# Designs tried in a protein design chat: VHH binders against Probable E3 ubiquitin-protein ligase HECTD4 (HECTD4). Part 1

No score or structure here was measured in a lab: all are predicted.

Target 1, 370 residues: Probable E3 ubiquitin-protein ligase HECTD4 (HECTD4), of Homo sapiens (Human) (q9y4d8r3627to3996)
Amino acid sequence: SGGDPTYAFNIRFTGEEVHGTSGSFRHFLWQVCKELQSSSLSLLLLCPSSAVNKNKGKYILTPSPITYGEEQLLHFLGQLLGIAIRADVPLPLDLLPSFWKTLVGEPLDPEQDLQEADILTYNYVKKFESINDETELEALCAEIASQHLATESPDSPNKPCCRFTYLTMTGEEVELCSRGRHILVAWENKDIYAAAIRSLRLRELQNVECVTAVRAGLGSIIPLQLLTMLSPLEMELRTCGLPYINLEFLKAHTMYQVGLMETDQHIEFFWGALEMFTQEELCKFIKFACNQERIPFTCPCKDGGPDTAHVPPYPMKIAPPDGTAGSPDSRYIRVETCMFMIKLPQYSSLEIMLEKLRCAIHYREDPLSG
Structure headers, positions and changes below count from the first letter of each chain, unless a header shows other numbers; Kabat numbers aren't used for antibody chains.
F, E and O stand for the ipSAE by ESMFold2-Fast, ESMFold2 and OpenDDE, each averaged over both directions (binder to target, target to binder). V2 = 0.75 x the mean of E and O + 0.25 x the DockQ between their complexes.
Where letters were taken out, [cut] stands.
Atom coordinates printed by the task and the answers are left out, and those that the model quotes come from them; centres of patches stay.

## First folded at step 3 (VHH; framework vhh_5c3l_4)

Design a01 (from c12 with N31R)
Fold by ESMFold2-Fast, scan of step 3:
Structure a01 (fold): chain B 370 residues (1-370), chain A 120 residues (1-120)
Amino acid sequence: as target 1 above (370 residues)
Amino acid sequence: QVQLQESGGGLVQPGGSLRLSCAASGFTFSRYWMSWVRQAPGKGLEVVSDISGSGGSTTYADSVKGRFTISRDNAKNTLYLQMNSLKPEDTAVYYCTRGGTYLSRTFDYRGPGTQVTVSS
C-alpha cells in the first residue's frame, strides 16, 4: 500500500505491541515532562520571545556547556521521545520548531527561527543592519546605552559605544570574536557585529551538542534511520501530538463500543456539547478522558500532511456506563483514562449533557492541585 | 590553536582489528562532542561514530554498529575508535573531528587523517 513499506511495517508493528498503554503510565510521562520543563532542573529554558508574549510557554534546550548530569538528562529525554513513538503516547513538551529541525537534521532559518525564539535580539540585529549612516549608528548606540549594552568610548569618554560582546541566552557576556571586548562597533564593522550576534543566537538555538545527546537516547529506543523519513513537524506530532484539540479529528477517530452508534441521540448530544466548548475546556476534557492535554497524532484529511497515515491513531472509545442503577440524567460521566474510554450515560437533552461534561472537567485530577 | 592528530591506521586482513587514537589540544576537550568521520576512495565523507564531552552518550552509523566502539580519555585529551571484525568496505581515510556528529554532519576542525586498508 502507500508510503515506504519498511517504515510503515516498523511503526505499525510497534503500535500493535503497545496498544492500550495504561493511564498511570501516561500520568507518569506527563509528570516527568513537567519536571523537565521546570526551572528547578534548568534543562529547558523558556524562549526569550516568551517574555514579550511571543511563543508564550515555548521552550528550548538550555544553551550552556554540557555537564555529565545534564548529558544524562538529555539522553533520558531522547529515550522519552522514543517511548512516545513506540507506545503512541504523546508527551506534553512545548519545544520550539528549531529543536525539531535540529533533531531531524534540518538547518535553521536565520530570519524565522531567530524571530520565533528571540524577537528582542532579532530586532536588535535588524536595527544595526538597517542603519544608513554614521550619525544613525551614533544615535542607535546612545539608545542602547539606556539598556546597559553600550559603554563610553575610550577615545571619547562622553560618546556611548558598543563592543563586540553580547549576552548569551543564559545571561553571560561573551566575546563575539577574538579580542571582542577591545573592539568597538564602528561604521566599518557594524554589519559584521550584527551577523556575529545572529550567529551566536542560531548556534545557541541549534545547540548541536545537546541535541546529539537527545538523539543518542532516542537511538536506544528506535532506529535512527526513521528520522530521515520525517519532517520537523512530523517528528513533533509523532512525539507530542497536536498542540490543540481538533474536534473533527477526535470525532473521526472515535470508536463506539458494541451496541452504540454515532447516530444515537445521546451521542449526538455529546458531540453537540463539545462543539460549544472553548479550546481551554476541550483541553480539560481530554485531560479528564486520558490524563493528557493532547490527542494522538495522525495525518490531516485535506491539508498536505506527513507520510504517517499508515500509523494508527490512539482512539477515544465511547461505552455505556457500568451497572444499571438510577435515571440516566442523575448519573455522572465516568472514564477509564488508561483506555481513553468514556462511559457515557444516555442523557435526555443537550442541556443536561453540557452540564455533566462541564461538571466532569471541573473535577480536577491535576497532580499539582493539592 | 586547535590541533587534532590521528594515529593507529594500517593494513589489516578482513576480520581483523585496529584501534585508532586522536590527540587533541588547544581547546577544552571534555566540553566538546567528538567524531570519527571516514572517506572511502572516490566517495564522500561518512560520519562513523560520535561521543559526548563526558563520554556518556555515543552514536554509531548502521554500517559499523556492533563492530566499532568509540571512547575518550578526557584526562589525556585523547579520542579512540576500537574497530573489530573489519571488512573491505571499511577501507578509508579516518578523520578525527571536533563536532561532525551524525545529526549535524558539520565540524569545526579535523585532523590530517589516518589510512585504514582492509585487504586479503
Scores: ipSAE 0.000, ipTM 0.175, lowest interface PAE 19.0, mean pLDDT 76

Design a02 (from c12 with N31K)
Fold by ESMFold2-Fast, scan of step 3:
Structure a02 (fold): chain B 370 residues (1-370), chain A 120 residues (1-120)
Amino acid sequence: as target 1 above (370 residues)
Amino acid sequence: QVQLQESGGGLVQPGGSLRLSCAASGFTFSKYWMSWVRQAPGKGLEVVSDISGSGGSTTYADSVKGRFTISRDNAKNTLYLQMNSLKPEDTAVYYCTRGGTYLSRTFDYRGPGTQVTVSS
């Protein structure tokens, strides 16, 4: 019986021939992952914290009852993760750590994961936890009422009160406990109220039903026993690569070609210049150097075979320029993206190095001769 | 309102087969993941198998993989577990759960359970 359903789908979508190249396949996977993270499929949502510029551009699985169509897309996502592991092809997915923790069966951190995913709910919970006396609780209830989040007490129709209810991430009001709509938040139960809201949001972030569908898809490609051997970060590394450019990690795994030493002056200028880069600039630099947005764990031009062992990062190489003519300061940085190799001129200063690196990441074709 | 009722347990010889059924009522059955979980004497709860609302996705514990098959009939609001090649270590009380997947083991409802005993 021929044909992996995922492979058949990819060939049909891109219009590629059956024997398509690894580069074309990588480009297709990139496009598919960007589409999965788009609003058009409603499969993934930007995390609530993203709306207030925390974890900007990070996604969660949509917390809703799973439909047949959503189940098939989640299963497909799982298959893509399995393919990434088997073929050593990283996927450009920007999922919160809570997804990876749940995928490998690790519990969520009630402080860290809530804060990263939903800072507004985290702050709301913390306000209730920080109250030291009943007068402070009354003041907090008044503040909440000013934001139209409280109901009036039946025993005092002009006094706002909070009940044991909260909004889901989809905006539906739910009871936090049995008969919650009839239980008022009071001094004696405010900590239970805060804990119940935290538990509600953490259950939504875990989204066990949807992650189980992803896991089923993953299990059609790789043995699920592999998940017992991986940490959440290791799972993300094997499927998507590190979500940020860790400059010390990059430096520690960099190799220097014949005649070059890490202590060479222009090499010191190179690392000094990169230390001045923002994360956005570092991502552009990595894309310039290897045509990927994350540090690669395998050769950018290699189609990997099955690999269930821990994969070390693929090293960046620094090499001298191919030509010997002219002043070093007049040359531009050249790269061999397939080998993650930078052909770096012996620039005479940090300022020139920084200028040439900025030129490279913003103008891959330099329109200015210098 | 939500009710789950298991049936089909009993005494079987090693190598024998049993089919468990779970009748569900009080909710839209087809919209929920369902699981079979078991508790052997002196052991904690083990998730045996789970199945998506549509039936398109299933997972199994390594201890039962290749021997057990989970299925559902959404028209009849019934969950099934076909158990083949039964072993003494499969002896447990088997519970039908709404939720209770392999990842978090969290469920909101379970039935009263049905006893499965595998012995000579």
Scores: ipSAE 0.000, ipTM 0.169, lowest interface PAE 19.5, mean pLDDT 76

Design a03 (from c12 with R105L)
Fold by ESMFold2-Fast, scan of step 3:
Structure a03 (fold): chain B 370 residues (1-370), chain A 120 residues (1-120)
Amino acid sequence: as target 1 above (370 residues)
Amino acid sequence: QVQLQESGGGLVQPGGSLRLSCAASGFTFSNYWMSWVRQAPGKGLEVVSDISGSGGSTTYADSVKGRFTISRDNAKNTLYLQMNSLKPEDTAVYYCTRGGTYLSLTFDYRGPGTQVTVSS
């Protein structure tokens, strides 16, 4: 509905009021999310799978609050998710499905969620589960013992031994059961050992205590009962938007300034060039054009079908360049990010359009920039 | 509040040596694996070495194996990195981290870092 107060939302932080001009508001939320995903705050950690190029750049919540202040930051994260839903502004947060499942109250999948978050621990567990005899177990324990140049030898320096201990995601050595430090992994208990490691990692991923703080923050902005109506994927899309750019949808909702038509030759070249882009290039293009990497997810309009639509809050606009000095083919693309507006020269070919668009997403054309 | 503070960085000639220290506070130091992580200009984070809570188990990146030695003093809550036979490629900001083992980049706390520059 038109007139929804969320369209005029003002944020107050540390005694300051941030008035939401469209581009300024989106850029502010982008900066906040990038800071939350930075190593400076220890609130979000890159998932272990990221180290071996699986779910590269995906984050998890730190398994437990370390300070009193971290619970306040988790509450604030929840508030940001609520603001994203109400304002229909996608947050550039790259969280694993396990976070979204726990947030909406769904259980984790012990096979899939462990593989996605920590492929190294998943493979380690599977090695113990697949062992066929005692000789193979002894060989595996010897291999593990050789991973370090210096090994602790409280039991025996000549005997390979694995104990009922494991590392938390943050490097703390914990006992998997009572007296675990004194229990050796043996043929009779190897499956219990594997199951205990799986259980530890899944409990860390579920992270009930931290997610509870996020839910408390979310609940200060929207009714938590709404979460019972959303799937984990729907919750992610509603807060973070689509991780991919839908070109057909973007094209259908693009506005042209007076004097320009979507059938103009250079505009046909523009869409033809974008059709040749990879998803990474398209995300860079959206970042160039409006200072965000995601397109918002919203409910269908009154004229729409039963399916949800990805409607940008500020539709992309194509305008002519500000001046006419020089050949069109010698000019660079300019943008007004606050208005999601592209000032597009009348390039003479698809090849030139493609070159200029790639130049724009990879380099700054501003001669005053260092 | 968890705090990690590095010291001992500086300018050194190729083939030289430096010893980095990290003072830790706000947690039970002996319960945690600790790591040294570095970042060269324009590059990502690289785990250099890790050490178990007791100090009995250590791991090293292939790039520093045989040249660097990690150690700890749990009575003083201090982590060390002895760096020998330094190369220009070792030029980076060095961070002390809680967690962040060689087999995983996952860590929860990092110090502000200390600059190591290896040049003639």
Scores: ipSAE 0.012, ipTM 0.531, lowest interface PAE 7.9, mean pLDDT 78

Design a04 (from c12 with R105F)
Fold by ESMFold2-Fast, scan of step 3:
Structure a04 (fold): chain B 370 residues (1-370), chain A 120 residues (1-120)
Amino acid sequence: as target 1 above (370 residues)
Amino acid sequence: QVQLQESGGGLVQPGGSLRLSCAASGFTFSNYWMSWVRQAPGKGLEVVSDISGSGGSTTYADSVKGRFTISRDNAKNTLYLQMNSLKPEDTAVYYCTRGGTYLSFTFDYRGPGTQVTVSS
C-alpha cells in the first residue's frame, strides 16, 4: 500500500512542499492519513462513544505506553500536521476535540470531554455520583456484578461487590489506587471511586506522552510558539478543516460565475435545499462537490492552478450548465471536483432542487446507482 | 509487537460445531479482557463474547447464548471460542480482539480474522 510513513517522510523532504502541493502528493498524504487511522497500525483508536453512535468515526490516540516505533509514527503525524499548516493542505484526520486541546496546551473539560469520548464510562461515573442512599449503592453493585465486572475478586466470588479497579480503554484491568483490588466500593468511598474512574479516563484521553511526541514532530516543521496563538478549533481548522459543514461559512465564501447572482431563484432554492440537509448529507454533498468530506482549505486541483496563492478557505463556485439540452428540471447536477465548482441547472422549485441534490450525493456511494 | 492470530474457521453444515483459537503475543495476556467479534457480509461488527483476564467472568450476545462458550488458557496465551449448534446466520469473519468488552466496543488490536461459513 502507499501508507508506509518512512517512504512518505522521504518524499516530503524532496521539496515538493516548496513548489506547492501536486495532486499526486495530496493523494499520497490522504493515503498516509487513512493508514494512520486504520487498525493495521493501531496508532489511533475509534473513541468509545463511537460504539453507541456518538462521535461516530472520531479517533483518539491509543492510550498504551509508547514503544520506539509508535513514537516515530507519532513524530511523523506531527510532521504531517506541520506540512498541512505550511502548505495549506488539509489532512483527512478525524480526531476528537480533546486531542486538539492537549496539542495546543488547553486543559480538558472533565464533564464535556469525557461525555464526548466515552459516554458509557461517563454514565457509569454519574450513576455512582447520583446515588442518594446505601441501599441504592448495593443494588447498583449487584447490577454491575450481573454484567460481569464486580465478581472478579477472588476474595469474595460468591458476593456481588465492586472494587477499586477499572478497565483501561483498551481492556486492561488496572487498580485505581494502591491495593485497589482489595478495597471494596462502599457508601463512604463511592464518590472517590467515581472520581478515580473519571481521572483514569481523562488521563488516557489527554495522553500527554503521545501528544508530546506529536508536538515534537510538529515543532520540526513550524515554530511551536504559533500554538500559543491558536485555539483548539483554529488548530483543527488549519490542519484538517472544520470538523462539520458550517453552511453559513460555506455560503459566505461561495463565488458566483459571471451571469449568476446569489438572489437568482434557483440559487435561493439551492441554499434552501442545503438548509434541509443533515450534517451527514452535507458531508456527502461536499464529497460530491470537491472529493473530500470537509470544506477545502486549498484548491483540490493537482497543480493548484493560478489559484495556488488563494487565501483559505478555498471558495466553492456555482456556474451554469455547459449544455442547452431540454428542460432544466430534466437535467442532473454536474461538478468539477478539482475546482470545487458546481454546474447547477436552473431548477423550477425547491422540491426539484432537493430531489436532484439528494440524487447527486447518493450516486457515487450507492452501489446500485451505476 | 502485539500480535493476535485466529485459526479454526471453515465450512460446516447447520447444526455442526467448530472451535476457534486465537494465539496472542507481545503483551501480558492475563491482564486483559479478550473478546470474539464477528462481521457478517454487509453488516457491522458484533461483539459475540468477552472474557475477563482471569477467566472468571464471561458475557455472551443473546444470539449465541447456550450455543457458544468462550474460554482462555493464560499459560499458553490462547483464547478459544467453542461454537455448537451452528446456524446459517452465524456465517461471518470472526476476529479475536484485545478489549471490546461490555463497557465499550473499543479495542486496540484485532487479528486478521478467520472465516466461518455455515451452509449445506
Scores: ipSAE 0.012, ipTM 0.541, lowest interface PAE 8.6, mean pLDDT 79

Design a05 (from c12 with N31K R105M)
Fold by ESMFold2-Fast, scan of step 3:
Structure a05 (fold): chain B 370 residues (1-370), chain A 120 residues (1-120)
Amino acid sequence: as target 1 above (370 residues)
Amino acid sequence: QVQLQESGGGLVQPGGSLRLSCAASGFTFSKYWMSWVRQAPGKGLEVVSDISGSGGSTTYADSVKGRFTISRDNAKNTLYLQMNSLKPEDTAVYYCTRGGTYLSMTFDYRGPGTQVTVSS
């Protein structure tokens, strides 16, 4: 192919950065990100877990041998991440935590990250690790052979066997070790076999070569020192935001003001009511609370410019209501959106709390406007 | 000829239960992983559950874990799906398939499907 679409996009993005951020620029970034996630470029792969509705719609970098053209696209992805941080414009990219960990230099968790990315391979590895009887191993190998993954042994026709081979995430059969296609899985080596498969998948997920190209692109837009100061989750939040409201995450970062405690009865009603909300209702709640569609990473009253501070998400604050006149149950929830602060009455029941929260999120205008 | 035939679908109220069955013929049933796959109106296929040839290993989609139970009777060449605490979101055509989800494996045969409708 003669053209280089990455070059054309880079020129345009540089111009937009100089002249500021507009709605057309945000839409352009959205279109580019959707194209990067399309099958036409093969740069990103849907994670295997998505096939069984675990992390549905989440992507990883394709763990194929890198070409010059693919390196240029990965560099461009890095530049997009840098532009998102500088312009405070979230990108619609749905990448697994393993990508963000590798980008900031954090090691992968061999249990959690494998389970999130490839639950099928995780379960396969766990079955081999949990077997403590040779007869159970023979039964497992026979079950796997029924999937046409194992072949009959030449030394034992009609007896299925597993070899030291496995499928890559792109569907290619590879040897797990030298001469792996000639090594049979047996009682003496089953744990080595399981460990080799785990190592293959973790190496594919880490994808150091491809992430290095992304990091180089990112470094052309923002100081790389920023990466040493951010957690993987903070890096993701600054670049993509969260498409959903994670209630546990919100609760973990909530601050209680003026002698309020998480264990206070009305605070327990507050969290209980939010647990009953749909994602649509939670998104409306966050918009009510901070005038933003996602949990804010920086103070809502400040510009979302580049920030080198290593901080958790900007915390939601729960405070008592202004004044004490009348029954608590007669009052409405008020907010200071610029501070992400909820002024919460001491409602007497979960039912009243739910009613008042639903009232707040269904207001046509900001409740602070009257 | 490999043949798979589902039964047991129907209309049920939210919170109710149904048991699906799949009669298999034309192959050595006990040697194959089997799966239940569903398709909701206007949506793609979703793998619900799979089970190993011996019945010793099972997996479940997060959406059904704790509510559905997959089982098999190799003497009768029959696959089952016990569906408890049914939700409107479980409304779909349910297909019996030969194959499992190990290593992102694809299914080679499926039955004609049985309709499950969860509505009040």
Scores: ipSAE 0.000, ipTM 0.184, lowest interface PAE 15.2, mean pLDDT 77

Design a06 (from c12 with L103I)
Fold by ESMFold2-Fast, scan of step 3:
Structure a06 (fold): chain B 370 residues (1-370), chain A 120 residues (1-120)
Amino acid sequence: as target 1 above (370 residues)
Amino acid sequence: QVQLQESGGGLVQPGGSLRLSCAASGFTFSNYWMSWVRQAPGKGLEVVSDISGSGGSTTYADSVKGRFTISRDNAKNTLYLQMNSLKPEDTAVYYCTRGGTYISRTFDYRGPGTQVTVSS
């Protein structure tokens, strides 16, 4: 249904209330985004690649015929993206690059975007494209039949077959062309079959009908002409923050408290240790440092009003520890997550720094007791 | 040798019903997709419906969807087509065929056909 209080949210967010409620408002937005990404609404679907640990936890818009209720939810999603841009508050949405490309009007890359969204379908298509003789095709069709991907054989009880049908991302079997259920994959048409599967998946990823509804909602908050001036990555950065942790980017925007220098030995150990981290470890580090999985665009604990920072992202700060007792090597890293500030002991070696950083990122905090 | 023999055709009034049968022999019936194909006077062949060897998957032409039901009895090597709410446009010779449509070839086997006439 409708009833989106977008206007009221904008007033509150810009500080109409004398007594700040921005913390509870940001918590409300976090809860809303969590609900939108939940299975209960069926609005967003985990990308197929997520099932095999590629782009784990990344979502796409569900590629189904739109109902009135779903159209209103998509419109509301668009309004949330507009609010994020105007208010400089990042939303915890984990959408694939294909969503951002379609939103700003860029075409999908039929190679890269398919691989990122659905690696299994990408591999399937590539296997058909790579076949260079009829005997290899027969062997592939037999293999597919044994994996329950092909239909029963109309030519021979011992000869498996594939037909011009495929599963949608929602798991429904559809015809790739008119009367596709009656058309067998053969040497003469295998490339057409592969191209048809690629086309189906890319059409589902673009999801033009649903993105149009999101775009309409976005347009109620910001001028859509601005989308023509943004790249897909810039759009994602402005709404959700940078989708990966670029260590050189983080380093270039880091600030040091008075008395600390980038060239200090323990600071060099700090950056050296982070250079040894995987992307997953870097994401955990940022979560530890600012309670967000992305480099923040705005201050995590800012109380209302737009961020007037000239140059995003919001800078990480390195400070000395609060206490001075005992050996630095015996201490643990402390953080002020609201300020994106690391209170870093003067550890005596790279090895100790790496050990302490890994200790910090593997410290688990659950929001629920359990 | 593959043999397919249709039965159950006849004259019926618009809105009436008919049940066609096809007796199959000479092959392992349960391993093959089977189709009903029709040809109206002066028109080409139209695939009406098909069914997988197990009976788990069926398809229908848009012109008959919701009115016709395809089924099979693998123990009796028999294919059926239940035709309800018949229209004058359904007047045709109905053929039982082994297999479905192939991009590079025609149906491999079909029966002699059974005439269905829908008229008052």
Scores: ipSAE 0.000, ipTM 0.097, lowest interface PAE 17.0, mean pLDDT 75

Design a08 (from c12 with S104D)
Fold by ESMFold2-Fast, scan of step 3:
Structure a08 (fold): chain B 370 residues (1-370), chain A 120 residues (1-120)
Amino acid sequence: as target 1 above (370 residues)
Amino acid sequence: QVQLQESGGGLVQPGGSLRLSCAASGFTFSNYWMSWVRQAPGKGLEVVSDISGSGGSTTYADSVKGRFTISRDNAKNTLYLQMNSLKPEDTAVYYCTRGGTYLDRTFDYRGPGTQVTVSS
C-alpha cells in the first residue's frame, strides 16, 4: 500500500544516450536486476527444477494475482528490456526460455518447457500416463498418500492427493476442474488428471497477465511489431546475452592485436586454461573481462550506437601488456572492461596461465596491484 | 583525484579543421581506454571515438568515420581528436571520458567539455 517500488526509481531513459558515468548506470541496472530476482519483491520465482539442480538459478514470473504495485514492477521490467535493446546494455536476468517464448508470442512446448521448468511435476504426470493396470494405479495413489509430507499433514489443502487437485507453483492447492476436490483419481480418469496438471503448469509458465504488463512496458520504449521478427533466443540475446559461456563461440569471435596470432604459445595456453574452467569459472572470467556475466553483444562501455551494434557478439580482444618491466611470469593479467580487452602477458606455461587466470577471477574488491 | 580537462574547441567554418586535447591526471593514463563523447544542442550524448590504453585499437562513429582521428600521447597523459572536414552537424560540446579498468571495470569519468561551433 505504501510500498510502490516502481515509484522509487523515478528515472528517465533514452536509448541513444551515453551517460557520463555509464559504469555507474550499468552497476545500477545490475543491482536493479538482482533486486528483481530477489525474494524481497516476489516478482520472480526460482523455477522448481532449480531445487534439484536442473536449470539452477533460472527464474520465471511468479504466477499470482497481479496488484497495482506488481503491475508497475512488471511494466518497469518491460522498460528495462526495451532499454537493453535500444541502448545495447545487457541485463543480468536469468529467465527460462518459456518467458521469452511467451513474450514474442510463441506457444510453449508441453514436453520440453514443462520438463525444463518443473521436472518434479513432469515426472509426476509421466507416472500417471505410464500406468498399465488398475493395481499399479492404486499402488501409486497409496504411495503418494503415505509419503512423509502427505502423512505429516494429510488434511492440508496444499498437499498432493489422489483427487482432482494440485499445487500451484506458489504452493496453493487448486481444483483442476469443477468440484475437483470431490473427484477421486480412478482408472477411467487418470489420463484426464495427468493432462489437467500439465495444463495447469503450462498456464502458470505462460503467465499471460504478467507478460502482458511486461509487453506494455516494453512497448513504451520500442515498437512491439519488432517482436514478430525475433525468435525467443534472439530476444534473449539482445536483452541479456546468452545465459551460458560457449567457449568455442567466444574463441571464434576473439580478435588479436596486430602482431599476435591465435597460434602463439601463450595464447594457446590461454585457451587451454579456459577449457579447464567450469561454467561458473567462465562466467567469473567474463565478468572480470567485461563487467558482465554473459558474452556481450555490444560494446560494454557504450549505451548503443550503429557502430557498436552492427556485428553481435561484441568481440573479445587480446593485446600485449602496455609495460615492459619485469619478467612475463611475474606480471598480472590486466583488462580494459569497457572494450572487452585482455592484456595478456607471455606466460611461459599452461600452469602459470591457469594460476594467473584463477587468481584474477577470484579478486573482486582487492586488486592484484597494477 | 581523477581530472580530465578538454581544450581546443572554438568557432570554425564548414570544411575547416580543429584539434581537441584532453589533459588527464590522477591515474595511470596508459592503463585506460579513453573516449570522446559529444552533445549537440537539444540532443543526447553521442560517442564519437575511443582508443585503447596502448593506442593500438581505435573505433569511430559512422557520422565521423574518415573525417576524425583519435590519438594519445601516454608520455604527456594527453588524448587528442583531430577533426577534419567539419560540418554544421558537428556543432556540440565535446567531452573527454575515461574507460574501464581492472579496478573499476567500467567507464566512469568525464571532463567539463569544450564547445565546438561550425558555422559560416
Scores: ipSAE 0.000, ipTM 0.095, lowest interface PAE 23.4, mean pLDDT 76

Design a09 (from c12 with N31K S104E)
Fold by ESMFold2-Fast, scan of step 3:
Formats: C-alpha cells, sequence, structure tokens
Structure a09 (fold): chain B 370 residues (1-370), chain A 120 residues (1-120)
C-alpha cells in the first residue's frame, strides 16, 4: 500500500499555507504596505537624495518625536517584516540600506550611508572638511551666500548660517551643541561644525527610537537572534524581495561546480552577456533558470528537505554540460530548474554566449501539455 | 495531477467584451489564490488580476482597473475574467495560473493559454 510520506507532507503543508501566505491575508499585507508608504500616515519620508534624483522613490523612517500611536504603527511594521520572513511573502517596501543596517545591528557608514540618504548635506560637510586655509573658508562662505541669493525659494533647505545650527530632515532648525545659535563658525571650529552636521544627519538616519519599536514588533514574530545571522541586504531581500533582478547580488552568491572557476573565459562571457540584458531579459533568464521571475530565497522546489543553511538567497549553480562531444558553439544551454543550476557550454565568444542566452529565454519553454 | 484549461479567447473589436474561463482540476481549488497572467508578443508576463481562495480579495493591474473583473465559482472549480472596454494593447495570450500574484510574482502551474486579439 502506502504512498511516499514526503508527498503527503508536501500536499498538507501547501494546503495549510493558504491562510498564511495566500488567500485574503496576502492581499491584506499588500494593502497595508501601500498605506504605510502613503503621505496619509507620515510614518515614512522620501529620502532627501530623492529630491535630486538619487535613490528616487526610496524611503526612511520619519525622524520625529515618537508618540504612542506612531510607536504602535512602527511595532506593526516590525510584525509585518516578521510575517514576511516566516511566510516567505515579500512586502512592497522601498527602504534605504541604512534602515536594514540599523535593524540588524550594523553601524552606519558615515561616508556611504550619508551620501546615499542626503547627498546635499554630504557635499556641504565635505566642502568644510576639504578647506586648506582661511582664504578658502572665506571663499566657501561667499559661494554659499551667492548660491542662496541665486535661489528663488524662501524655504531653501541649504540656507547656511554663521552659527552652530542646521536643518533637520523635516526642515526645522536645531542647535548642533549647547548654545549653538550663539557660536560662530570660524577657522578654529569649522571641522567641529562639519562633524556635528554629519552626526546630526546620521543620528536621524539611524533613528534608534523608531527602529527599536520596529525590532520589538519583529521580535514578537521571530527570534531576534536570527538577525545576527543575516546581512542587511539579506534581511531586505528576505522581507521585501525585489521586483527586479540584482545582477551583482546574483553573481556574488553563485556557486561553481568542482573544476570550474569564476575566471574561466566562458564564465566571464556569461556574466558579460547578462550585464547587457535589460531587466525584462534578466527576469526571463531567471524564469528559464529556476521557473520563477525573481531570485529565489529558498529552493525553487520549496520542499527539498530541511534547509540547513537558512542563508538566503538560494544560490545559482553553474555546471558543465553532460557531454563534451562536438563543438561547444553548436550546443544549447540546459538547466535544472529545481536546483537553480545552469549547464553552460564553453562558448567561444561573448557574441555567441549572448545569442544562446537570448535563444534560451525566447524559445525554450516548459511544455506543461506534454 | 494539476490541470488548468483556459477558454473564451478570440477576436474582438476595440471597445468590445470577452469572458475568459479556466477549468481547474487535480487540487482543492478553493484553498488557492488564482491569477490571470498575460503575455503580449515579444513581451514578458504581466499579472493582470488575482483572487483569493474564498473570492473575498481581488487585485488588478493599473492598466485594467475599472475594465476587467476577476471572479471564481468554487463549486464548479472555475476561474473567470470579464474583460470590458477592450483596447488593442490588451492583445495577448492569457494564462490561468495557480498563484502568480503581484506580491509573489511566482506560480507553480499555468494553463496552455487562450489568445485574445483586439483589432478592427
Amino acid sequence: as target 1 above (370 residues)
Amino acid sequence: QVQLQESGGGLVQPGGSLRLSCAASGFTFSKYWMSWVRQAPGKGLEVVSDISGSGGSTTYADSVKGRFTISRDNAKNTLYLQMNSLKPEDTAVYYCTRGGTYLERTFDYRGPGTQVTVSS
């Protein structure tokens, strides 16, 4: 008698997931995430760099005094992230890397994270740090004053002051230190002034109070110790997924079968060809390679036994073709979709590699009708 | 064995209407999100609409909101797509899928598809 107990388990597990990962609950999560990113709640703020077309459409947590209501919404955001991890359901949230770093306990990079979030403040700070003498400082002050006179906006966020004050990300002027509005910026203190502005913006980006509320919500759904095992990028991809293919991330997590090296000529052609692909072509390539349109977090077959790694993403594997008879250039790329494995012929040129990859994504399909 | 079979496609003039049907078998239909996904010539797959197992929740692509209506009859194991005010840009092969929602963008089964052509 008896069937395969693995099949019985998989059927039951899939059915039980309807309420957790499918059904009305998935739709509810989508609607909630859309509302969280709306201007109606003011919980999330477009990053300042977005205003100058850098990281356009990327959000940060609004750096404001936390109320009970705001704390509850942040706690709920944390619960949503936890549900996304447990249910393997990506949330459509567009948060900067600084959020994910703080969430997993990684310190912010004072150069990179400031530049990504607020390029205007980064440039302002760098100008003061790069001054070599008092004449250069006077020239910088004159330049800044000239730029302000050239602007038509009375609400310029870059309005300079000759005192230890600066604008918050929400546009309010604050003192950088005790009695800062009575301390003039001078040659003797210009570096302290620059450092104080950098510290203000990094504290706003880190937003410890708000992230603590998010972590509390997350911790109600998953053990927080699991975050120590994930990079900020892995945390983001596991919770939000990406609607596009990140080629650098894919390449960094690709595995090569014994005897193959990343530096092999045909493997270099493979990555070179993928770099020439549009996002639409990359999505078709991933569909060809693993039967889904995004980089997988788990085995594409989903129930391949215990996931011992618990380390997303699920790696793409590059292997040689089954045989070596005949010209490599006459062969076609073959895949094992359940394993996310590419059986890649040793094509002689980038042009042939590109042609064969485009052939694979356009003309090879899964024949469900037999 | 999971089977999905679409029907109801055809040629229609701009502004016209079509109703697509998908007959499902081999699984407990009422427990799965179902979607309609389309592929225009030379383009990738686009999720048109999805519906929860109970039918209580639906989503639509912005390109079809107000014109298309997804529905299901769990007693008959059938998924439907009512397409009104059809435009030439709606010309595509339409697939019935198990899964394939906007959030997930993954499905485990799809039918062979039904061709919809909108032209005069």
Scores: ipSAE 0.000, ipTM 0.093, lowest interface PAE 23.4, mean pLDDT 75

